# Designs tried in a protein design chat: VHH binders against F-box protein At4g00755. Part 13

Target 1, 377 residues: F-box protein At4g00755, of Arabidopsis thaliana (Mouse-ear cress) (q8lg03)
Amino acid sequence: MDFVNNLDTDTSLSILSCLDDPSDIVRASAVSRSWRQFVVKYSLSKNLCLKLFHQLSNVDHIIETSNDRNGESSEAGSSSLMDTRLLEKEHRAFALLARGCMSSPIESCIADAIRASSTDNYPVESILNTLEKRDRIGRTPSYWSSTGQHKTTVPESLLYKLIGDLCLITEVSIHPFQAYFQRGHPIYSSHYVRFRLGHEKDNSPHYNNSQDKKGEPGKSSIESNYVWTYTSQEFSMAQENRLQSFQLPEPVLCIGGYLLVEFLGRVQTQEMDGQYYICVSHVKVEGRSLAKSFRVENVDDNGKFGLKVLSYNDPKKMEEMDAEAGQDMDAEAGQSQLRNLEQLLNLLHRHPLDVVDYVWPDESDDEYAESEDEAEP

## First folded at step 18 (VHH; from cc4 with F107Y)

Design dd5
Fold by ESMFold2 at other seeds, fold request of step 20:
Structure dd5 (fold): chain B 377 residues (1-377), chain A 119 residues (1-119)
Amino acid sequence: as target 1 above (377 residues)
Amino acid sequence: QVQLVESGGGLVQPGGSLRLSCAASGFTFSNYAMNWVRQPPGKGLEWVSGISWSGGTTTYADSVEGRFTIIRDNDKKMVYLQMTSLKTEDTAVYYCARYPDHYGDEYHEGQGTQVTVSS
């Protein structure tokens, strides 16, 4: 029985507009071809996505990779045919997006550590160290440190690039650093942490821009070069040497692929200079990446953007295909080492005048040193 | 126009109890962590207690842990500090406070409320 054929359009729209789940829209569209045409004609998939993730109201057009070349740019001459093609294109894109947000695997979503609001002993104690899970590599400590401040109210921030332009973020995890080599083994956490998600401005410098200087990044560069479309609540951070996880109240769709971690309220002074510091050994962001299916293009000053569809394959099937091609028991450890090295080389590449005298350490000893090193009297 | 208004201070005996209140307005209260800070006579500000946006996590300075309890009510936009087993060292002006960020959220505290613990 097909109740859509027995009801007027307004009643059918009222019933179908109550659907909150992509599975319910799929079930409705499978009842008959008239139901699928109805879902497309009245934009039910698009409207569901907007209901779930309000940031998608900023999509101003859909770009299909192969279809744009195979005749999409040809003029049909009929506005009715163009309207139908637009609605079908939107339906395909938003239906895929809704499925991806529900079924893509949970994974770590940081691709690059970009910039800190301040960095002590640059580059040794830079944000790049926060991508490493361990707080030491061999005998060398691995952490980011802010500069010192006499006031507890001076905030700090860490800026990261995500693995894709479109990521559904669920959780951010932070490991504050315990300075095991200092008297008293202090922990340099902050009182609170806050997260922002957003995109780079068109007029901002790129993180790989030759205009970058050797000095530490300032808070003005972060404040002026990014647009934050989501700002979380302020979570309490414990002064404890452990990975601390902060679940977002609801998953958040990040458009444009940037995460800012803000540290609010300094807690711990360094004995030697009496100044407050914030130090972090690891940052991890978890969510569902839609990078295999989508790109975000040309985010403008009003936040409008093009949504480029790369593939209509099921996101979970695509991830399973990638995993089968490259699965290894040691893959996560090897990926972490490669990411750390790549971040260091990327930093050095951005500042080429400092590379001439750089000597790469012999990695054989450092790779063997996973022992439980402890401070000894 | 961020406003924080503290109340509930007064004169109490050592070992006594007191409850401070802070009424918040001019911002989305439930998005922010809130703090109590105090200024003892002749000294600078010191942090006393904090509470996460949801109220699910509370933190305390060592000197007050076990004696003070911070509570929030997001519906009423209120923060409270329940103080018990008060000591003469707890004598201070108490302020309700919100930490700043890089994007125009300034450090805000109210006018304060005096707590005096004296025989």
Scores: ipSAE 0.563, ipTM 0.863, lowest interface PAE 2.1, mean pLDDT 77
Fold by ESMFold2, last read:
Structure dd5 (fold): chain B 377 residues (1-377), chain A 119 residues (1-119)
Amino acid sequence: as target 1 above (377 residues)
Amino acid sequence: QVQLVESGGGLVQPGGSLRLSCAASGFTFSNYAMNWVRQPPGKGLEWVSGISWSGGTTTYADSVEGRFTIIRDNDKKMVYLQMTSLKTEDTAVYYCARYPDHYGDEYHEGQGTQVTVSS
């Protein structure tokens, strides 16, 4: 039975407004032409997405890859037809967005490490090391280090590029570094961590390719070049040598593809200089990427942007095809391999034999296993 | 204006108990972790305890673990420090504190509340 045809508008809206799962709106629109037309007419998919992710109010327009062949832009007196086509376009885009947020696989979402607020012994102890899950490659430690500070109240931050312009972020994981080569094996964690998600102020998302060195201190460029549309609560870090996971209270849609990890409250001094440091061996971000379905274009100074639909294919189906087919290097894999080259170059500075372990590691991929090689100071 | 107001200090004998309170205003309290720090006579500030934004994780300095309990109430915008088995070395001015970030959130602490443990 088709409840929309048999009920008045207020009763139909009341029933459909009880749907709080984005996929239930899609299912309702598939019941009949009348239900689909009702969902489109009252923008139910768009409105549900806006309730779930307020940043979507900044979508200025929808861009599709294909054009109607009938020349609608030249028709005089067709404003009601253009309104209907706008509503259908919005419905298709926001229904796809809802499906992607619910059905795209959870994956690691960091594409690149961009900049730290400070770096000790640059480039050896740079942010690039945080993309490696091991805290040691052969005899060479793998971690980012801040510079030293005499006060515990000086914060630090790490800036990352995500794998796409639209990512639904659920969890950030951080592995503090334990200096196994120092007396007492101190752990250089912080008291707290906080996350920010946002976009670069430049309308060109590739501005970071403009010769800024990754991993150099960049506090002023972080403060001035980015807009943070989400700032998390402050999570406690344990002073423990393990990957620590911080589930966001609600999944967050990151528009523009940047993550800032802030470290608040220094805990551990280095014995030799009495200064406080923060050191991190690994950062991981998990979420659902919508990069195969959408692109964000032309973010303006007010945060308004165009939402470009790249494909209406089911995101789950596209992931199945990629898993089945792909030995080809993609852009994300290419960035990871370039990052590995940069790590290899700084490893060669200190330990040529550790290059063998980096290229052909003997250790288990088990998160708890580590090398026993501690020979160098 | 961020405001932190500590209270509940006093004179107590060794082995005694006190409960410190901190009233917070001027910021979105439930977004921030909160801390107790103390300054013993003639010494610098020492971190005592911290509590995550939700209250789900608490941390303690080694010298107070097992004896002190930090609690928060986000509805009332309050942080508490329940102190038991007090020792003379716990004598200090106790401050409720919030750590700064790079975007204009400054370090904030209150005026402090005196705890004196003596016979």
Scores: ipSAE 0.528, ipTM 0.851, lowest interface PAE 2.3, mean pLDDT 78
Fold by ESMFold2 at other seeds, fold request of step 20:
Order: C-alpha cells, then structure tokens, then sequence
Structure dd5 (fold): chain B 377 residues (1-377), chain A 119 residues (1-119)
C-alpha cells in the first residue's frame, strides 16, 4: 500500500500548491516515484513555469531529439498510455527549463549584431563596434553612431541576436560614447533607453525581405519583421562616459532570441552641422542561457511553436535518484513510504533548499520502458 | 487617446516660486519617462527636466539645475515641476512631454501652461 496513493487529491494538491519555487517542486518529486507520478499527472512543473513566464503560453508541443517517432506528439487519442507518455515528456522538458532558469551561469547573451535603425559613416561606425568593449579598431574609435537629426524626437534602435532561442535576461548595460576628438569632448547619449525582447515574425520570405529606407525614421525592417513579447519601462541614461547598467524589474524569458535596444530623446548636437546624434561604444546583455538545452522550432502563423529539447545533461543525478526511489519501493513498502512522506514534510516545512540538482531526467529512456507496462505507484 | 494637461502657470516675481502640474491619461503612465520642455518667447522648444519611469532618476538642464525639481506620482498619474528662484529667463510656455518610438508611441505634449517672470 502506497501512502502517497492514500492521500486524497485535495490534500496532495494543497501540499504541492505551497511550492511556488521550481526547485521545491523538483525536490517534492524526489520523495518517491508515486509523488513524481503525481507531479507529472497534474502538470505541476509546466503550470509553475507558465506562472513564472507567461511567454511560455505559446509552447504548443515538446520535441525530443533522441526519439525519431514523429507520431508521439501528433497522436491525439483515447489511449491512456499515450497520454501518460505526453505528460512525462512535458514534465521532463519543463523540469529541465526550471532547473536551467535556476542554475545556468550568468553570462553575456549577445551572439550577433543585426542592424541599427541608422548608421553614420557606414560601415566604420556600425553596430558591430558595440559588441566588444575596446577603445579603438585600428585607427578609428570603436562606437556606433546614428545619423544626424535636427529634431530631438527621432528615436534610434540597435537590434541584436541572442546566443539562443531561450535566454532568461536580467540586465542590459550600455556605454555611451564620448567624442574626445571634438571640442568640449561631448557625450552623445540619449535621454532614455528601453528594451524589447522577442522573435522574428513568420518565416515567410515576404516578411524576411525588408529594406531599411534611407533617412526615414521609424520605417526600418526592424519595425515590420519582429514581434516583441516584452517591452521594458523607459530608463534614464546619464550623460556620462561609463558603462551604465539597467537591471530589469524582473528576469524576463526571451523566446526566439532577439533584443532591441531603443534610444529615446536626443541630447547632444555636433558643432560642425548642428545636428543631434546618438553614439554608443558598448552594449552588453546578461542572463542565463538555455541554448544548450533548448531550441524553438515549427513556428506557426499564430505564434505557437515547438520547444525542442537538445540535451538532458545530468545522468549522474538521474541515476542517483532512480536508485534511491527503487529501494524505497521494496517489499517493506509501508515503512519506506512513511519515511518518504516524513522526508517530504520536513523538506516543505524546515528546509527551503533552493538548489536544482535533484532530478535531471534522461531523454526518453524511461518513456520506452514505461510504455511496455502500466505504472501503478 | 494620450492626454497630457498642464496647469499651475502664472505671473510671478523674480526670485519667486511656482509649481506646475501635469495630469496624464490614455497610456500606462508608470512605464514611461516624463519630461518638462519649455518654449521661451520667439524661441524653439527647450528641454528642461526629465524623470525615469519609477521616479528614481531625475535629470535637469544646466540652466535650471539646483532651482527646479521634477516629481512624479504614479498612483495619481501626475508629473510636477517645482520651480524656485525664478528668473526672467524662465518666462516660457511649459509643456509636459513623452518621447516617441518607432512602434506606435507618438511624441505627445499638452497645450502648455504659461509662466511669466516679471517685476
């Protein structure tokens, strides 16, 4: 008799609904195989991830690389074994995502500079110069420059590709450029900066064939080819020659891998032509990349997509957990299950351990074994 | 849609004080930085002061630094400009303003409020 199976659904949900941290739900699933199956059955990992990151609502299905069976996610049917396999696959993917959001190292998340809304003296003063923190490239100072404008209200933007399709972004840093070679050594910052995170719009060639119109503000391909699922508040920039860091109010999960930096309000004129410029020497984006674990695929016209799992990279943790769970389910099940329940209650009430190292499922190995036999914890 | 309504202007003596108000509506006020700009007689618009979305950072033109204070109240959707030690050069129509972007946010300012500093 399994003590976990003897808890009614309301009691089990009440206990697990107190877990609002991804690491706690992973720890609860390690108490016994019956608790893990309960977490899987009621989609607790998926629902917690959706609560934390509403952008995940556009995930339509999970794709795993080690399973070449195309029909696993596409077969909607009355088979309870097929439904169990789908829930197991979702659990593994969302548990991996939760662990990645907690444990992946913080790093620079920019992979490539795509384009600026305008560039003076192209290509020597292009967005590419913002990727590295350095004073010069050969004989030229290292910075991006907008074109000049007589109006202070013409915005500018810089578009970057992130290192992966899933990045949890925490901070953007910008170094405005000081033109030390001009009289007065002016700084060409903007009044404000704002950040957008999102993805490319539709893979149609018509949406990818965009041309930046010369000299026309607000008419670049950036406007028409991207969907922004997050837009930050407007942060003030100082007119100071230093790296200025802008921490997002909450970490943001970027799905699709694009960042737009918007510069709002021009401040400084160049004396030679009386026009306002914005110049930036460096842009850095910090966060936790899940690029080695996930990729976005099969984007449809409604913005729904598949979340492809590239690797489950923790076999030692998986083996340790399976061995312990197997011993707890021996013929002395009554005493073992009582200890498992007491262990879970102690974890829930005494130690809020915020470490995501307890469960790391392998790709689909357990899925094949479970499809041959009904699991009855 | 977006509305900015300035008030509080008037006639004041040099060295005096005045407080301008701006009521905002039609947008999510707490997401935007806000600005005061002014237009002196016969001149173009001049940026005076700005305040970040949270109110945590304020900036000022050199000509008003130390004399003017910008304040916002996100609960009431208000921006204020507290002006002290007023000079005749501060005579202008004052506007509160929001900067545009490329994605549908337009530049917006109200009708303004007249401040006249004269003996």
Amino acid sequence: as target 1 above (377 residues)
Amino acid sequence: QVQLVESGGGLVQPGGSLRLSCAASGFTFSNYAMNWVRQPPGKGLEWVSGISWSGGTTTYADSVEGRFTIIRDNDKKMVYLQMTSLKTEDTAVYYCARYPDHYGDEYHEGQGTQVTVSS
Scores: ipSAE 0.606, ipTM 0.878, lowest interface PAE 1.8, mean pLDDT 76

Design dd5
Fold by ESMFold2 at other seeds, look of step 18:
Structure dd5 (fold): chain B 377 residues (1-377), chain A 119 residues (1-119)
Amino acid sequence: as target 1 above (377 residues)
Amino acid sequence: QVQLVESGGGLVQPGGSLRLSCAASGFTFSNYAMNWVRQPPGKGLEWVSGISWSGGTTTYADSVEGRFTIIRDNDKKMVYLQMTSLKTEDTAVYYCARYPDHYGDEYHEGQGTQVTVSS
C-alpha cells in the first residue's frame, strides 16, 4: 500500500503541476485510487455540488442508514481519524448526488396538488384538475379557476408537492384553459408566470387562530408555511390554447419538495360579470428525482437540515438489475461508469472546476517555488 | 426601494414617431417582466405592452400591435417603447410598470411621461 501510494502520490503531484484543464482531474479520479483519495481529502465532490447548487449550503450533516451493525469499536479520538471519516461520508453522499443529477431519468415531478390562492366554485374548479392533461373528462370541463377580480394586478398561485425531497427541476409547462363553452371561446391565461421552489416551514397540521375560519387558507398560509429558496425570473405567457413550456435558465435543485407557480397580470374578463379570471387546465414539471437515493430530515428553524442517504446504488443500474439474468452485468457496469463520467465532464464544462480553487496543497511550497534564487557567488 | 423614471414624451404630429425610456433601479431588474401602461385623458389605466425578463418575448395590446415596439436592455436597466405611426388616440400619460406578487411586492409605476399627438 505505502509503496503504491508513494508512486501514485508522486505521479499525482507531477500531473497536477502540468494540468490546466479540470476535466482531466475528474477523469483521473474515476480510474485511480490515488486520485480518489485526493478528491476525498480535498472535498472536491462536495465543493462541486456547492458550486452548482447553492441550496446545498443548508445541509448541516450527512446521515447514512445503519444497515450493518457490527462496526462497534469506537475510537477515543476527536482527532484526524474523525475528520477522515467525515470526509469519506461527505464524499460518498455528494458524489452520489452529483451522479444522480446527471444520470437520473427526466420525468414528471409533481406528486400532489396542494392548494390554490383562490378557487371559483370550490371544489369543482380546484387545483386538482391541473394534474389532468385533458381539458375535459367526458362532458365535464377539467380546469382550475381563480375567483374573479376587477383589478388586473391581483396575482394568483398554485402550490404543488414534488415526488421527492430532492428534485433537479429543468422546466415547468402550463396549459391555460380556453372556455370552449363560453361565447367567443376566451382564453384565461395570465401575462406572466413565475416559479418558486422550496420547503415547508412547519409540517404540523396546527395553525394559530388568526387563520380565516371561513374556508381554504389563502396567501397568508403560503407566506407563513413555506420557505422559497429559489425564485425564477418572470416568463411571458401567450394567450394561446396549448401547453407552454418554460425552460429554467439553469437546472435548479429543489430541496424539500415544493413548487409554487405564480400567475401575474390578468388578461381576460368573463362576459357574465366583467371580472378578470385566470384558468389553467394542466401543469407539468419535469426534472430528475433523487428520491430513491436521498431524503431530507429535521429541517430546523434556520432552514438547515440533514441529508439522509438511502441507497448508494445507481438508479439506472438498479432498474436494469430487475431484468434479465445479468449475463452482461460487467459490461453494463462498465458502460454505466463511462456514461456517468462523460455526463460529469459535460456538467463541469458548464461550471469549470479550477484546480487552484479546490485543491489546497501546502501554500508555503507554492510561494517558495516562486522565490528568487540570488545564488551566483 | 423600487424606482422607475420615464422620459421621452412630448408633442408630436399624427404619423410621427417617439421613443419612450424608463430607467429602473432598486431591484434585480433582469428577474422581472416590465410593462408600459397608459392613461388617456379622462380614462383609466390601460395596458399597452409587456416584455419578459430576458427580452425574448414581447406582447402588445391590439390597438398598438405593429406600431409600437418594446425593448429592454438588462445591462443598462432600461426599458424602451418605440412608437411609430402615432394617432391622436395614443395621447396619454405613459407609465413604466412592474406587477405585484403574493409576497407583498406592490404594483410599481413611475411618475409618467406625457405623449400628446395633435395636428
Scores: ipSAE 0.596, ipTM 0.874, lowest interface PAE 1.8, mean pLDDT 76
Fold by ESMFold2 at other seeds, last read:
Structure dd5 (fold): chain B 377 residues (1-377), chain A 119 residues (1-119)
Amino acid sequence: as target 1 above (377 residues)
Amino acid sequence: QVQLVESGGGLVQPGGSLRLSCAASGFTFSNYAMNWVRQPPGKGLEWVSGISWSGGTTTYADSVEGRFTIIRDNDKKMVYLQMTSLKTEDTAVYYCARYPDHYGDEYHEGQGTQVTVSS
């Protein structure tokens, strides 16, 4: 007869549904093969991700590369076996995503400065200068400047590309520029700042007629070419010459890799022309990048997209490997994965992990004390 | 439909106190910073005070700092301006205002409330 060594399904689901922390779901899946099977069968990793980041409801399907699934047959044999493989695929992807959101290092997430809504003295005072922390390089000032306006109500914006299609953003920091070379040393901040996160519409950046004219395209090119799935509250900026940090109330998962910084309400006039300006010396965005693990593909008109898994390696371990080797994420990411697979096979051979999470055999990892799996075998 | 309704203005002597109120509706009030602006007789609008979405940060024009206090109540969707040590130059129509952005959100202010500081 059938031997079932489990609690009934409803009791198990009730217990597992009370787990809101990704670490607790990972620990529950390691309790027994039966608990792991319940986590997979009832999509608990996926459901937790959806609870934490509603934008993931737009994931339409999971795409795996061959270097993450060595020799996998795609031939459909059994509908029941196909369903099990689909649930296992979803579990692997969303468990990796949850782990990445909790354990990836906090880092700077800006890859490129794309456009400003206006730029004075283009290109000298362009958005590119905001990537530099210093407000001067040698004797040359480093800042972005808007054009002047007589009305305080004309907003400005800065558009940035993030380092990946999938980034968990926690904080944006802005350093207003103090014009140390002008009488009175004015600071050209704004009253408020607001942040938007989103993706480019189905047009290529190079397909648009006004490509790569930083600060010269009108606001309609930004408004017409991007979809913003998150808009923050309006934060107050101080008229102070310092990096000002704006912690988002909750971390936000940016899908598609674009950030818009909006400046609302002009404060400071330039003495010579009496017009209001906004000037910024530095913009920094901090968060956890999942770019080494995932790519977002084929965002459709309904906002649905494919989530492509590039590597199932631990995001923290991937960062260490890139630092050691200077690794390119394209073809060479597969080589790092091969070394990790060999390490995993050696670990499985020596330490059977049928009831615990896998642990990379690296003594330096214990020094972090930040691993979700603090109880290493 | 965004709606801002100011109240609480009146006639007050120099050195006196007054509290202005602004009732907001038609938008997600707790996402927006709010402002008081004023128009003195025969002059244009000037910014008086601002308050962040949460109320955690307040800012003031130099001419009113230390005398005026801006407060918000997100549950009641209200903004207040507590004015003390009033001077004759504070005489103006006071407006509650929200700044525009590049998308759909336009500059909004109410009809205003008159504050007159006179002996």
Scores: ipSAE 0.565, ipTM 0.864, lowest interface PAE 2.1, mean pLDDT 77
Fold by ESMFold2 at other seeds, last read:
Structure dd5 (fold): chain B 377 residues (1-377), chain A 119 residues (1-119)
Amino acid sequence: as target 1 above (377 residues)
Amino acid sequence: QVQLVESGGGLVQPGGSLRLSCAASGFTFSNYAMNWVRQPPGKGLEWVSGISWSGGTTTYADSVEGRFTIIRDNDKKMVYLQMTSLKTEDTAVYYCARYPDHYGDEYHEGQGTQVTVSS
């Protein structure tokens, strides 16, 4: 009956809509052709990605390269055909994005040191030194130093370019510098550190990205050239000569590829001039780069951008695997997959439905549900 | 509008104890580290203690370490400074403070609360 079938179908879609882990969506789409069709029809991959990484709501369109060809045409067609092609394109892109966010290797994500808000004895004590993990090379010290200040409340910042314009950032590590060559061997840490992730403004001149450019607030302000879509809480730094790691409370998807490290509250004066300094010997950023699969294009002042997919790594191979899983399994493999599906559905059936976060079609989708029934038998 | 309101100051004898309170409003309190600073008579501001956004890390100036304890309650948006073994040199106006950045976060402190340690 339609009531019994709708309950089973509605229960299955409700359970799949409650999945919180992108890997679960990918696994569900591999179970059978019917489950993949549910995932695509209801945009479950896209909606889960948006739930996990709200910055993805700014994706305005998806672009596929000619080198990655999937055979899809973007030309005009019937409304139903265009909707189907758009849903499949979205599914492919967001499924790949979800996979990358969960399984790409953790790596160092800094590509370049751009500039500091101030630099003492430029260029000798510049931000470029923070890319080196050692605090000395031979007898030469390796660190960045701010200029001196008589007030403890003058902040400092270090700006870095990440290895890609789409990176999932998990941890930032900072090594304050101990001036082993000064009396008392002082450590020039700050009281707090905070991190921002974001992108360069559309109208920002590229000359502000020079590694040799001074970071002086009066000549160029980092705040006027960048848009920060994520700002962390303020972490305490210890006045200790060690690499200090700050794990973000949740991994953060950086759109546009820029990291700002802010140092708040000066602690240590230099004996020579009585002024407060902040000095850092190393900065490291760890995360998952999605640069092999994606590019971010045309970030506008509203934060909207195009998501360009560079490679699916054999998307037709994935389609063949899906067809074999649903239509050409041997009897023993089919029995094992059926038992696993039953166990998965029983586990997922216990999760509460959160319909506020997902679009759930009313009974006006009966034509679509009946089409799925034809695919089932 | 960011607002910090200190209270709990007073006159106390050397060796005594006092607890300062700071009520915070107008910002997402649990995202910010908080600080106590003080201004002794005839001197500039001096940092006393700080506490991370979660309260998991506390820091102290050498002159107060072991005697003062900073505490925060993110549910009540409160910061406290428990002072013990007070000395005459602890006499100051004490302020609750939030550090600025290069963006819209300005340095903020309250009106202060007077602590006087005298025999």
Scores: ipSAE 0.540, ipTM 0.850, lowest interface PAE 2.2, mean pLDDT 76

Design dd5
Fold by ESMFold2, fold request of step 20:
Structure dd5 (fold): chain B 377 residues (1-377), chain A 119 residues (1-119)
Amino acid sequence: as target 1 above (377 residues)
Amino acid sequence: QVQLVESGGGLVQPGGSLRLSCAASGFTFSNYAMNWVRQPPGKGLEWVSGISWSGGTTTYADSVEGRFTIIRDNDKKMVYLQMTSLKTEDTAVYYCARYPDHYGDEYHEGQGTQVTVSS
């Protein structure tokens, strides 16, 4: 029986508003035509999504692909028909968003390392080294290092681009670097970490020209070029050589695709110069990417943006199909090889002999030693 | 408008105990980790102890571990430092502190409270 037809609107809203899961409202809209019409008419999917992800308040309009619009093909002729079409479009988009946020697979969400607030021995000890799980390549260490500071209160940050404009972030993991080649094998962690999620401000020539030569990107560039719509609590980080995972209290929807990792409180001096450093061998970000379903169309000066729907296919099913075909594994292997090559090129700038030993080990030393043992006159 | 007010300092003999308090206002206290730092006579600031936003994780400098305990009460917006087995080397001005929201800014800290450990 279809109880929605037999109840007052306020009573039906009260009953349906008891649904805590946004997917329950989507499922209710599939039960019957009257339930679907009610969910669409009162924007229940949109409103629940907005309650859960306040960042969506800046969605100005929904854009559908030409393939999806071709399927509809009709023109709006009157104000009543245009209102109905708008509500239907919003319902479809926010219903898909709810499904994606609940059912897309958990995956690594970093696409690229953009810049650090400081970098010792640039580019060798750069943020790029944090993308891979290793702390060395052969005999050469692999980590990002801040510059040294005498004050413990000077923070550092690492800026990353995510795999898409719309990602639901659940967890950030960080591996502090242990300098196994230094006396005492110190670990250059921080007291706390904090995470920010947001989007790039503007690509005007003024901002682009500030990065054209000599200077390295600094904290002022990070602060001036990005808008942070989420800032986490300050998590304690241990001075331990392990991947440390920081679960966000609630999953956070990142719109615009940028993550800032901030390191607060320096804990470890380098014996040689007495200065405090922060060093990191790996950063991993896990969440649910909606990049195959949505794109964020250019943010305007008021912070409003268009939410473009790329496909109404189930995001979880699309990821499973890609993984079954092996495309995800081949792409990751190729990307890892490109990062390894880039890292080797950076090392050649500073350590050409060490890189040569790594890539082309000198077997003649072993052969010479074996020959000497054999002859030993 | 961040305000941190330390209290509870005083003169105590070696081996004694003392409890410092810090009242916080002007910010959402439960979003921030809180710290105690100290300045011994003629020296710079030393970090002493920290506590995560939830209170679930505490950290201590090697020189005070096992003797000092940091506690927070998010309902009352208070941080405490319980000090025991005090040594003359613990003599310092003690400050309650939190990290700033913006790069380049220093710790937000109060005027401090004097702890003097002397026979």
Scores: ipSAE 0.167, ipTM 0.665, lowest interface PAE 6.2, mean pLDDT 77
Fold by ESMFold2, fold request of step 20:
Structure dd5 (fold): chain B 377 residues (1-377), chain A 119 residues (1-119)
Amino acid sequence: as target 1 above (377 residues)
Amino acid sequence: QVQLVESGGGLVQPGGSLRLSCAASGFTFSNYAMNWVRQPPGKGLEWVSGISWSGGTTTYADSVEGRFTIIRDNDKKMVYLQMTSLKTEDTAVYYCARYPDHYGDEYHEGQGTQVTVSS
């Protein structure tokens, strides 16, 4: 018998509301069927996700694919039964989201380089070169260059598409370009960098012609086609030939999959023409892409969107299931019971109550405490 | 509306010291890097020093490195420039500045404060 069943609702809410780690709520739901039902009934996974990522308040509804709906109960009858099925659907989606945000591998998240605000010698010195780590390929330099400016105050920007519509971004890294072929080997950094995350507008207007050199669309089309829901602080960039990493103060959940890198304040002139340039050899973005599990559907004018679940298969769960292949059923039941006890003791140790009754485990309840969301044989 | 108000300028002899202040208002100060720029008599603006949003990184023009120190106080929304070992070449109007972007953040500088280094 679970200790949650021995407690009143207010005490149970006090215990579980102290959990600040979404994965602990997921583990709590695996202790027993009664505990899972409590987590689902009171929307604890959803509420914790909203506390951590306030942008998720813009989710209008959860959309599931047909292949992930297998095993959903077919229940007829009452609005109470429909409310339960809605709460279970929300629990599944937000529990998966929480796991993805906490345990997905940190990887490079750039899918495509889209546009620069200006490009010298287009297309040779274009934003596409920033996807390459090297500052040269054979004898050919690899970098993006802005056009030249006589004023230091003219900004520049680089626009990228991320891998997936939901990405948790932690760090952006920029490598300014050192012109090894120019006298003095100048480095064309900027004074500052700033990052924006957001989504493309549904009704992108026709962009106006700009005075961009080389025929590339200008900054006007970037400004008018995107909505930026996050803007970072302004980080100082060093005049140094190295990959410079800018850790965001907190990880940021990007809804919609676009990143803008802004360069503020020009530093270095080119000797030949006396104009200021900004040149970048590489841009890297690190985070946790949720592209395998989620899509963002139709962001509306109020910022509301549908959260589409593509698959409930967690790659970590699949790896654990592969490792357990070939085990006996009796051995697996014993390991599941021990894992449930360890989870309970860990939760109780982290979040002690004022007064706690002893809880004696029931082997039959403990054997069924594993949920479909966790590694089961 | 962004406002930057410089103060602390004056007349000082070569080798002397002076501290400039800049009071900022009308924007979320702790999100922005801040700069000192100067305009010598009869010349254009030149960048002097910058400081990151947190104050963790400071940068200096070659002509002032080792002599000037930029400091910020995000609680008071202030930027300072501590100047030492002043030279006659440092004579200028000094401005506190914030760089523009493509999205309506305009270049902003205050009214300036005069620093005159002469014997």
Scores: ipSAE 0.576, ipTM 0.867, lowest interface PAE 2.0, mean pLDDT 77

